# Miniprotein binders against b1l550, part 58

Target 1, 279 residues: b1l550
Amino acid sequence: MRLPEELLERARDIHSEAPSHRIKLDRVGSFGLKVPVEFKGFLLLAEADVWVSLPEGRRGVDLSRQVEAIYELSNPPKDPFSLCREAAISLLEKLNYADSSGVSIRFDAPLQDGESLKYYGVEISSIASDEIINKIRVEILGMTACPCTAELIRAYKSSEIAATHTQRSLGILEVSTKAEHPDPDKLASIIERAMSSPLRTYTKRPDEGGLVIRSLSNARLAEDVVREMIHLFLEEFGHLPEDTHILAAVRSMESVHMHDIYAERSFSLDEIRKEISSH

## First folded at step 23 (miniprotein)

Design mq18
Fold by OpenDDE base, fold request of step 24:
Structure mq18 (fold): chain B 279 residues (1-279), chain A 103 residues (1-103)
Amino acid sequence: as target 1 above (279 residues)
Amino acid sequence: SREEYLEYRKLLLEAFKLIREAMKLLREGNPEEALRLLEKAFELAQRAFELAEDDPFTRLALWLMAQIRELQAEAYKKLGDKERAKELKEEARELEEELGRWE
């Protein structure tokens, strides 16, 4: 139903009215939008959040313009990094009352695993103001083997390779930088390499045995995994700006206990370099 | 397979192109020509859906099909065919519900 033009002319612009309380809002937007993206040659459906700041003197945000901004940029589908940045900038241009904007795009990223695909979680974000900050979060599952149990069994049986329990562990790397978004596949690789072994979608018996043996030979605490992630990150991404912020974390879904083990470190590149140099 | 994916991608990209053109035509007040393009776009998206084996590819195809149905509904509404517009909106809703089952 098109509202009669006459009714539209009589309708107050509610969004431009003064609010009852003059309070600035940091984020006002639409969350959970579906947008197509092209990620490394793969066309995927992603979920997106878009928002802008709202000044204290304005009652509301024109949400339709926000949605339009991202959809205009999403056809044809493009890489989510460019989409995120361009949409954030476009939001500021379209909504001139906003001093900041943000876009987040989430999807499961395909990763080649032999002849099959496995997936890891990705969230790509850009926040625009006087500067643009790019953020990426990667989550991928791996396998960890417990060194404590391994040591106990080794001590008991005097074997070089001791049996131990294994568990699935979720590795997390989050990077916020003024530079371009880091490559999520590289981040995923860092996480997998920091684990005792990667997970595989399909394993034949010999391959499964090899995977377990690798895990046993690389038994690691959750704490070890986080430290290894940081180490590998510095080797790969040490060229990023010093003010780049990183979160490295692991959640081990324990098979022996009813609770999970969690470890994390948050740091800037500057801080961690100083820490390492002090030793 | 890689070949199947490439075909899938080709189909969807062509559908996206047709959708862009259709949207332009709708803005220009030419819903009839827009509908012709959208029909073709839907056929392409449907073929892509049939080729999709994995969840993420299935989801995108379903989403696109739903979007096309919504645009078709809009076009029919502009033409004054409210009944057909309602039918197409319902089809779009059904596709979105199906999409939700894959999430």
Scores: ipSAE 0.610, ipTM 0.864, lowest interface PAE 0.7, mean pLDDT 89
Fold by OpenDDE base, last read:
Structure mq18 (fold): chain B 279 residues (1-279), chain A 103 residues (1-103)
Amino acid sequence: as target 1 above (279 residues)
Amino acid sequence: SREEYLEYRKLLLEAFKLIREAMKLLREGNPEEALRLLEKAFELAQRAFELAEDDPFTRLALWLMAQIRELQAEAYKKLGDKERAKELKEEARELEEELGRWE
């Protein structure tokens, strides 16, 4: 953490000059900053991007002020949601020439898995202008069992338990809302529940067998997973504003094919509600 | 373990507190007292580093240690001790490089 004084010294008159070309820029800032956060009691080092818009009449952004804004708010470490929102607002206050600001914070979120911790990817963002938009992206790995292969094997061996290939699958939920950031643990839970089974870091043989059996009993296509994610999301987060935007996606890392299977749906809550109600 | 993590957290939070106080002292023109606090903060962060078992916790501890060394370098610069400031900056760089190996 640099002293605020050093940050102020970087503000040169050059930035206030008129540019050679009067063009507004949407985002100018510092990317890949390291900032401490406290996520659900865990102190973590996160990566942060901070930016503001630049009006057509200004040559450059005072980058030092941007860095100052986020670091002032980062000690003591606070929750990344508040940090993101407060920093975005602070940026607009500190850089009065900007009409918009944004902050993005990325880290691997710890999730309790029995006596151990597993991690999932999270990106928390806030964009401030005339309104504040909060965005959260969650990525977590799970396991899917292919129902097609299961059916083929069943047909071939006439076995009650059809062996199928299992795949690591990346589930993605991205939510943009004017409301508060959704709880990423809940989003991660939705993804895991939508898959055939969660991934476990350490499985004993019996546990591994059980996990495989569970997966086989809950075989799902990538398409099924996405639909289930959406369904579960609506049950948990249906109270969010209707203009809330969601991306639900799954990338299945195929073991049988050289290519991955990908499925996604982008929608607003109002759109998807209308779609479901029409059936 | 949970107990180890709680101790880790306690150590780091105290280090962060000391850093805030040190930064205030630096702004107030008291680099000598700031350095004392920063040294204590470094010891706490180092102890936290030793307790860290998982990558995320190791990274945070290393990062904090590097930040403390940078602040110490700034304090020594204000005191006119350029040699010590340079040494501390180099140590900060080494810690940052180590952090990079964990990423």
Scores: ipSAE 0.610, ipTM 0.863, lowest interface PAE 0.7, mean pLDDT 88
Fold by OpenDDE base, fold request of step 24:
Structure mq18 (fold): chain B 279 residues (1-279), chain A 103 residues (1-103)
Amino acid sequence: as target 1 above (279 residues)
Amino acid sequence: SREEYLEYRKLLLEAFKLIREAMKLLREGNPEEALRLLEKAFELAQRAFELAEDDPFTRLALWLMAQIRELQAEAYKKLGDKERAKELKEEARELEEELGRWE
């Protein structure tokens, strides 16, 4: 029931009041909004988080304005990269008491896999203040084959192709940069190439067999995958600013254990280049 | 298929256009014309829903249908038809619940 506009005019603006405690908040906003986007020609429904900072002298944020800001920009649907950046900027303009804003958009990105589509997870974000920082997080499942078991089997049976267990592994690349958002398809490709093999949505038996054989022939530890991801990332995205921050991680869902194996490295481009060059 | 998707996309983009126009009309105080556009938009979104095969496309179509029903409810409320507005809100809720089943 919308209260009559007259009642709204009489109501005290609670948000503009002084707070009981003068404390700045870093993020205040609406999380889990649904917004349409166009990603590489695909119209998709995404989830969005929008927020701004709140100064110490203001009790609350006008959340309705935040929601309006992103919805105004989301029709017609546009690419999520531009939507994030533009919405973040718009938030600062609409909410002039805020010194920072942020937008995060999450969806499953379609990727062509033969005649079918497979999907990987993507989160695209922009944070605006005196500068704009763009962030992208990509998650994609692949397959890893265990080299340890392979070695054991090889030692036991002396076979050319060592049997080993395979597991699904989640690869994660998160990039924060002052440059434009890296292409998530390229990031996904890096992750897949770093693993023993990609996962396919539809596999015919011969293709499945080939995929398994490939995995067995390219057995990798979770640690190997992360290192390979970093290596491939540097080859593809070495042109990004040196202060670009990267998180490379793998979560292997082990088939022989009830627990997962996790490996990660967080680094700046400058840091990792120095590390590699020192060797 | 690619062809089906292209048709799906076309339908939704047209629906989005109509929604933008309808929202403008609502702001301008013309709910009757807004309703006309929204009805057409709903038909387009429904056709898109019928063409959708994959979950992401189904979800978007359902979401859009729900949004259209909400806007229609708002328009009817402005026209003083509270009963119809309530019905449309309920339909929107049902569509959102269905959307939730695809998530």
Scores: ipSAE 0.622, ipTM 0.869, lowest interface PAE 0.7, mean pLDDT 89
Fold by ESMFold2, last read:
Order: sequence, then structure tokens, then C-alpha cells
Structure mq18 (fold): chain B 279 residues (1-279), chain A 103 residues (1-103)
Amino acid sequence: as target 1 above (279 residues)
Amino acid sequence: SREEYLEYRKLLLEAFKLIREAMKLLREGNPEEALRLLEKAFELAQRAFELAEDDPFTRLALWLMAQIRELQAEAYKKLGDKERAKELKEEARELEEELGRWE
């Protein structure tokens, strides 16, 4: 008859064993978890990812402890920045073998638009190790107009008629910093202010005796939208630590065209300031 | 409207509170009292769902209704009512499927 201890030892936890190939992994975790948050007085359903690093000598991660780390903190719902940071710290405490942890939280952030709400995309992250790095990505959909098309029409026809092809565009700001996450509403505002409004044309039927036209006043190239985003960002957030990293980008999303137009620039604060001060 | 959102928010916060209390009762081996709280929480979440004006608010209310059904199923399992637990698990799945239509 087998000894009880021999039977129990055969039912070992395989996650703590060494793997067949000793290769560390950067992110092992649970992705796509649904979690409630409270953002600026709004209760929202967010998507969360949680992960830890896995050292070369450990075969697997304790997945139940990962999920527990964020769900324990999610009721009552709290602001997503606190949830993100606290869960990342809790992951390192609960999973002692990891050198780093990370939490990402994604949600549609409401923004007042007259009497109704509009929404923009937010993804926040906190990555914990011997320090905490906070990341925020804001995506907001807007409208852009092609200035080359508007200029061609103006040059060819009278100034009373100005028209251009409008495009839906996605503006993107991503910030990685050791400071607290920037306010996503301010990032969204920067993107909106950088984008052109669509050209609006007012017309009357000929039997009404006239044509009334409103020209497009703020047409911009995608490249110039990105440059304006950077300018506005520096004006408002130039005080962040020098090693803060930013990505500014625009992707044109228009179903009439065969392909998207994309522009981007990434930089650190000290890098871009040196670049600008040389001109 | 802002007034309708404030009512939605009040209903959901109370539902979240009742859920926290019910989860404690389930851990303590008191599924009968947990079910009483979860019934009230579901009514509140259902009312919030009916008030929801925007897709994100609809999604949260549906998700919470599904979570409550999962907890009710857990409570009935602890009471030995496997058939009721299965019914509630299926309802939770249907609510999550409906949630996916609002994404």
C-alpha cells in the first residue's frame, strides 16, 4: 500500500517547477478581465489586464492570485488610477517570485458635450518594480479635412465656394512617466484642439436667390495635427519629469479611401526641448 | 439627463454594497441571507439598466446583473439546489451574451 505522503507529493503544484527551457518571460497574466471603476463621478465597466514577470527558473504563474489582486480592490468601485497602482503593488506582494508587475485598465471616458455625453478611449497602466512607471493612452475620434483639396477648389473657383473631402481621424496621445498619470480630459482636449473642424458648406437652392457658403477655417495635414498636439502638450505638461516619454499620432479613418494615412512622433521631454531650442 | 444619471448611479452603488455584503455572507456559510440581499441587488441593477441612457451605462448594468446571477447560483449550490443554480448560471450567460451586443 502506498504511503499517504508519497501520494500527496505526486499531486504537486507544477507551477513552481523549473521549466524545460529556462527562458524568462516579460508578461504572464490574465487579460480581458471586466472590472467596475468610478471615473470623475461616472460608474463604468472597464477592461483590465494583469501580469507579472516570470523568472527563468519558474514554470508557471499563480493565476488565481493575479485575478484576486484586482477583484479584491474593485468593489466598491474606485477611480481607475488608484485601482491600477494598488493592484500592481498587490501583485508584486502576492507573487514574490516576480521582478515586476503590471496592470492596464481600459474604458470609454465620458465628456460633456452640450446636454449629452460623448466618449473617448482611455487606457491607463501602472508597471511596478523597484519603481512605478505610469502610462496613459488617450484616443479620440475627430474630423479632419484635406487642405490640398480645399486649396485646389479655392484656386479654381470663386472664394464663395470652398469644399474639401472630410475624413474621420483618430488622435492619439500616449504618456509614460514616473509622475502621476496626466488628466485624460486634458489630453483629449489637446487632441481635439489640434484637429481641424470639417468644412461646412451652406447652400440654398437657386430658386431661393443665393448661395451661402461657410468655408473650412482650420484644415490641417495629419503631420501638422501631430505637430500641434506636441506644441499644446508641451504648453500644458512641460513640467513633467525630463525622462517622460510621449507618443503623438493621427490615423485617418475614412471608408471612401483605399488606405489610412498615419503620422506619429515619439520623444522624451528633454529631447524635444533640445530640438525646439535649436531653431 | 444629469438627474437620470444620478438616479442610475445611486441604484448601482446600493447594488454594489449589497453584493459586498452578500459575498461576505457566502464566505461565512450563510447562503439564505445572501440570497435575500442578492434579490434586492438584482432589482436595483435592473432598474438602473432601464434608466441607462448611453451604451457604457447599459454595459455596466448588464454586467452587474450577470454577476448577481452568478452569485445567486453559488448560493443555491451551497443550499444543494443544483437545478436552480444551473438556471441562474444560464441566465448569467444570457446576460453576458446580451452585453456583447452593446459593445
Scores: ipSAE 0.818, ipTM 0.949, lowest interface PAE 0.5, mean pLDDT 82

Design mq7
Fold by OpenDDE base, fold request of step 24:
Structure mq7 (fold): chain B 279 residues (1-279), chain A 102 residues (1-102)
Amino acid sequence: as target 1 above (279 residues)
Amino acid sequence: SREEYLEYRKLLLEAFKLIREAMKLLREGNPEEALRLLEKAFELAQRAFELAEDDPFTRLALWLMAHIRELQAEAYKKLGDKERAKELKEEARELEEELGKW
């Protein structure tokens, strides 16, 4: 039964009422929306979260307006960076009682791997208030080879290239900045370059052998990978504002152990520069 | 192939265009003309779906098809055809369920 539109005009606006408890909420919104985006020429379906703050004097948020805000901007599909920023701003304009808004868009980003596509995880977000903060998180799988085992085997066999175990490792870079969102492909590249080798979707036996040999020649601890990620990040993105915050992390899915190895460093660009310069 | 993707993209973008126009027409109180555009949009989305080989492309096509069905249902509801609106909503639901499997 569709209620007559006229009834909607007569109905009490529940959302505008005073709440029972006058408490501000940081985020109120719709999570898990499906939105089309265009990422580097690819039309993709992404998941989106949209939210605004709620002042202490208002009972609820007009959620329909939030959904409308992002959908209006999503047709035609546009790049997720602009969509996040524009939607965050639009939310504040449409919901004038909010002092902050946010949009997060998640999808698997296509990356060319020879003639095929591989994917890495991306979360792009923007938070609007008195300022706009842009955040991007990239996750991509690579391969690491253990240098410790390699050293043991080398010592045992007196071989220049020692066999070692390899494992899949998830590299993570998260960047929060007042600047534009960093290019996620560049971030993914940093992660892959920091690892022993990238993963490939399609490998022939000779190619597998080559990949393994490469990994063995670039054996790295999870700790090494994180440090290398930071180093490469500074080289590529050192131009970002000094207050830019970065999380670099690796989760190695160990093949010899039943548990994962995890390493991370959180830092601002200012902090890490001071640290490096002090040595 | 790259060519297949370009065709896929073209079809979807055209569908999105028609959807925008249809939504405008719906707001303007012209559901009949909106339906005509949505039918065309659905055909385009369906062709795109048929071209899609990879998961992400299939998902987008399915989503778009479902979205179009929902809009069609809304248009029929405005026309007073509740039965057809219900059918289209069910089709949209089925497409969404299929989307959830991917």
Scores: ipSAE 0.586, ipTM 0.854, lowest interface PAE 0.7, mean pLDDT 89
Fold by ESMFold2, fold request of step 24:
Structure mq7 (fold): chain B 279 residues (1-279), chain A 102 residues (1-102)
Amino acid sequence: as target 1 above (279 residues)
Amino acid sequence: SREEYLEYRKLLLEAFKLIREAMKLLREGNPEEALRLLEKAFELAQRAFELAEDDPFTRLALWLMAHIRELQAEAYKKLGDKERAKELKEEARELEEELGKW
């Protein structure tokens, strides 16, 4: 019968103490964890971030319990969407003082490219509270037409044929929804198809022995690629909840300009439909 | 390539299974049996590393080898062999450095 045992347990749990400044924190967690996943039959190493909200009356989070929540679910390796969602739910259950939790998982997703594989970036998240919000970001490098006006001018001055080249561009689709995460392969396909579509073509009919010239501008192609990405996304995923939020973007890399060219649009499905129907 | 990936996958899944069993043994206070499983798991991960043709597969195999060395270090620490535990932790660190190159 002694009180020291109660005080010793209280003293050892410094994380449950009240902080000197009673301020809620939105995200407290462990970032950059390495976890195995299985994506479409491939075993991959992913990087994960895990976090919970922290109420004003609690000094800290038990990081060991937080990390254990995702590691316990990661062997045997499972698909990253299940891991992400289950870990977010487990965090909220295990750390019941939090009113929200989140898990992000990042990996390089393999995609068949003829006889070999190519890879694109995937980051998925599940944020759990009263509801679950699922987010996915896909980034894929592709080739776009580049501005050739300086090259065309030089070719005309030197009696050369018009010279063109393609340049690398990073296509980005990011989706936040209450529904299941969209299939990242379909998002990657949308980006690649938007980059591959002819975005600017024109021709002049030759009158007599004339030369037909076509010109491309990467800056205008970036805007049109984003518009095409949105169009294709709406065709494939227009069934998602109306409050689904999307960001579509293109960043052109290694351009002939001093710096990269960038275009983006963010919207909810409800907003974009109203915008399109108003035209 | 496809045949090599399927063998890679088979080796790693068995290694993951052995790791799960070894971690249970460590929690139950049986580090000697855990070490036997972890040695086999490491051999499987090493063979998978040799089969890996793509950077993501190399990264996972190296990570798993490092993870196994950390578990072996934990087992040796429980057996009181602090010097061997330290050597294995250093090897794990070296494997993680190599992982970062890929």
Scores: ipSAE 0.817, ipTM 0.947, lowest interface PAE 0.6, mean pLDDT 82
Fold by ESMFold2, fold request of step 24:
Structure mq7 (fold): chain B 279 residues (1-279), chain A 102 residues (1-102)
Amino acid sequence: as target 1 above (279 residues)
Amino acid sequence: SREEYLEYRKLLLEAFKLIREAMKLLREGNPEEALRLLEKAFELAQRAFELAEDDPFTRLALWLMAHIRELQAEAYKKLGDKERAKELKEEARELEEELGKW
């Protein structure tokens, strides 16, 4: 028996000891890891979080094994959906004392915008236990106009088109489901279609007039945008499992009010269908 | 342009492949051959950085350049060249600092 080897083995075992206070922890992990991904033909640098549950009888988690679970799967770069799922499963295999694991991957996803690209926010997650729960959150900027102001402008017979207040709005859809992740581009499209007009990267007299005119013709309140997002979501994704959970939200900065307006609704598919069928 | 992005993508995918091969060589105790692959990977990532048209593409290229420098530092440490390893680790830190500007 020699002391240095026994000391090294004891040091490595400290994580398997019981803690002074036997309290389970829901998420223990490494957050803000930089990871390459491939999304729809684009190579991107994403930010990832990895975690596991920690049972009451275990003092700590092996952080190097957590980081290893995602990095060994990240070269060659692959789609973030596969990366999330495979890393979450690998976490449970590598840290078999945990009863659940999770991986989140977030990045700015490119969309074609004329001759240039614009970007929207995506966060893709997988939570593994007896089953896998897939979560996706999409955030995209657009523009809305006040319906009451649009009505006043329509009453004018000779006024310039740009005489209305408009605001930038952030649309949010978050979906948690046992099925595969919804396509984030479809979620972004739902948000954009629910708004009066998408935010554009540049405006000139012809383009600015065009944007304002579309906003006036499709004027919607933040509350109405959320309702439209839900309607469009149900049309495209109503086939998902009934216990699928959705959050739909809009935050807008009113151009004349100098503060943000916020509307949101969360629901399960079975809940919203019962609500709609009652009317 | 689309054509410039496709070249950017081609360069980075080859760099990732060379990195995978270099990491295997490091595990197998072949740091000298790993360094040859890593120098080529760095050249490819640097060319991709010069082609990058959007901030997200610049960020990935810089991150990969920093990652390659860290692997090179590991290889030199295995060869016993601690001075070169330290220089490469510092270069990696400088690349990570530049990444944060974008």
Scores: ipSAE 0.823, ipTM 0.950, lowest interface PAE 0.5, mean pLDDT 83
Fold by OpenDDE base, fold request of step 24:
Structure mq7 (fold): chain B 279 residues (1-279), chain A 102 residues (1-102)
Amino acid sequence: as target 1 above (279 residues)
Amino acid sequence: SREEYLEYRKLLLEAFKLIREAMKLLREGNPEEALRLLEKAFELAQRAFELAEDDPFTRLALWLMAHIRELQAEAYKKLGDKERAKELKEEARELEEELGKW
């Protein structure tokens, strides 16, 4: 039963009431919305989170207006970068009591791998206040070969290509900037190039052999991978604002141990440049 | 194939267009014409679903089908046909359950 509109006008606006405790909330919103996006020519279904701040004097947020804001912008489907930014701005316009808003969009991004598609994880976010901050997180799996075992084997038996154990490794790049979102394909490429080899969805035996040989020839510690990711990032994205913040990380799913190896570095572009210049 | 994807994309974009038009008609108080457009949109989404071979494309098609059923249910509710609205909501739920398997 739709309540008559007249009853809606007589009903107390619960959301506009004073709260029992005057406390500001940082984020109030709807999480896990499904929204269509167009990513590099691909129509995809993404998951979205939308939120705003809530002032201390207001009991609740009008959640229906939040959902409306993102859906109005999602048809026709558009690129997730613009969708995040525009939706964050629209939220502030629609919910004038909020001093900040945010949108996060998550999906698996298609990447061409020969004749097939592989996927990597992407989370795109925008936070609006007095300024707009754009954030992107990319996750992609690769392969690492252990240089320590390789060196031990080389020392024992002279071989041009030393055998070693290999493992899958998850590479992570997260970038927060006042500039436009960095290209996630470029970030994914940096991660793959920093590892011993990429992973392939389908490999024939000869191709598999070649991939393994490549990995053995580029044996890297998790620490090496992170440092290489940072190096490659600076080469590709060194033009971003100095206050741009980066997280570079690797999680290696160890094949010889029951635990994973993890390495990370968080930094601003200003900070890392000063560090490198000091050497 | 690339050709199949282009056809898939074409079908979905046309469906999205019809949905936008239908939503406008619903706001204007014309649920009958909105329903006609939504029916066409659903047919297009079904065809797209049949063309989909990969998980991401299947998921989007299923979601769109469910979304159209929800909009149809709203339109029938405005027309006073509560029974049909309930049926369409149940169909939308079934499609969402199917989407959850992917």
Scores: ipSAE 0.575, ipTM 0.850, lowest interface PAE 0.7, mean pLDDT 89

Design mq7
Fold by ESMFold2, look of step 23:
Structure mq7 (fold): chain B 279 residues (1-279), chain A 102 residues (1-102)
Amino acid sequence: as target 1 above (279 residues)
Amino acid sequence: SREEYLEYRKLLLEAFKLIREAMKLLREGNPEEALRLLEKAFELAQRAFELAEDDPFTRLALWLMAHIRELQAEAYKKLGDKERAKELKEEARELEEELGKW
């Protein structure tokens, strides 16, 4: 049953009242909104979250104004980074009682893979207050080959042919910075290059054999995948502000185990430089 | 193929343009002209849906079709045709359910 719209004219504005418990809230908003974006010439359906801070003296937020703000900016479809930043700024202006606002946008980013496309996960955020903090998280699947099993088999075989188990691994890079968002394709490339081999959307037997051979010649522990991601990240993005924060992680879905292996490291650029320079 | 994607993109961009114009007409109190634009936009989105090669392209086309049905429902409500508005909101809901399968 839908209620008559004229009831809104008679109802109290509950949102502007003081709450019974005067406690500030950090994030109040609408999550899981669907919005169109344009990324690298592709029109895509993204999922967005929008929020503002709520002071201790205000009971609620006007959710319809939040939704309107991002939808108004989403047509014509535009690049998700501009949409994210502009929506965060618009929210803070429209909801002037808030100290901060935030917008997150998630989509599957297309990546050319021969004649077809493969996709990797992207989530970007812009958090606005007296300044803007930009966050990006990239997740992409790759292939890893176990070096421990490879060494064991080598020790029990006289031949030059290496053998080991291979598995899918999910690589993760997350960056929080005052600078512009890093290019997600470059982050995805860093993750893939840190792995034993990329995953492909389509392979025939000869191509599949090539992927396996590359994986065997590039066997890596999950820990070393994370270290390689950090090394490659520093080469490409070491120029970002010193207080830029990074998380690098891998979850390996081990083919010979009933459980996953996980490795991660978080750091600021200032922190990791001091660590490396001590060698 | 690249050629099929370019046609898909062209259809959707035109549909988005018609939607922007229809939303302006709705704000200006001209729901009849808005409906004419929205019917054309729906035809374009439906053709794009038929061209979609990958799941993400199918999802966007279905979402846009549902979005257009919601706007049509709003337009009929402004014209006082509550029965047609209700039918279009139900169609939008059905399209969103289909979207969730992809």
Scores: ipSAE 0.798, ipTM 0.942, lowest interface PAE 0.6, mean pLDDT 87
Fold by OpenDDE base, fold request of step 24:
Structure mq7 (fold): chain B 279 residues (1-279), chain A 102 residues (1-102)
Amino acid sequence: as target 1 above (279 residues)
Amino acid sequence: SREEYLEYRKLLLEAFKLIREAMKLLREGNPEEALRLLEKAFELAQRAFELAEDDPFTRLALWLMAHIRELQAEAYKKLGDKERAKELKEEARELEEELGKW
């Protein structure tokens, strides 16, 4: 039964009513929307979260307008960076009662791996208020080799390349900045270079052997990986504003333990520079 | 292959163009012409789906097909054809379910 359009006009605007409790909400929106994007020439389906703040005097947000805002901007498909920024701004314009808005877009980014594609996780966000803050999170799997076991085996058996256990490790870089979003491929590259070796989608046996040997020759603790990520980040992205916030982390899926090892550092660019300069 | 992807991309971009035009026509009160464009868009999206080899590309094609069916259902609803609108909504749901498997 289509409710007569006339009934819709007579219905009270529930969203504009005063709430029972006059409390501001930070985020109200739609999560898990499917939106097309174009990332570095690839058309992809992404997931999007869209939200706005809700003032204390308003009962609810017009969620339909939020969904319309992101879909209008997503056809034709565009780069997710522009989509996030433009949608966040559009939300504030369309929902004038909000003092802040946000958009987050998540997808698996294709990365060339020889003749094949591998993927890494990306979350691109923009938050609009009196200023625009851009956020990007990159997650990519690599390989780590344990230096502790390697040293024990080396001490027992004289070998140039000591055997050790290897494991998959998830590297994470999250950057929040008033500047433009940093290039996620560069962030992914930093993570891979910080590990013992990258992962490959398809390896021939000789290539696989070489990858393992490289890992064994470059054994790193989870702590080493995080420190190396920070070091490489500073070299590549030292031009970002000093108030730029970074999270560098690694989760090692340990092969000899039932639990994972996790290490992280959260910092601003100014803080970490002062720390390094003091040593 | 690169060539297959370029064809895939071309098909989808053309479908997106037709969808934009159809949505404009729907807003202007011309659902008949909108339906014509949406049918063409669906054919293009289906061809793209057939070319897709990787999960991300398959997912986008399926999503687009479902989205087109939803828009067609809306157009038929505006025309007063409730039965056809219901059928198209069901087809959209089936495509979304298939999308969820990828």
Scores: ipSAE 0.589, ipTM 0.855, lowest interface PAE 0.7, mean pLDDT 89

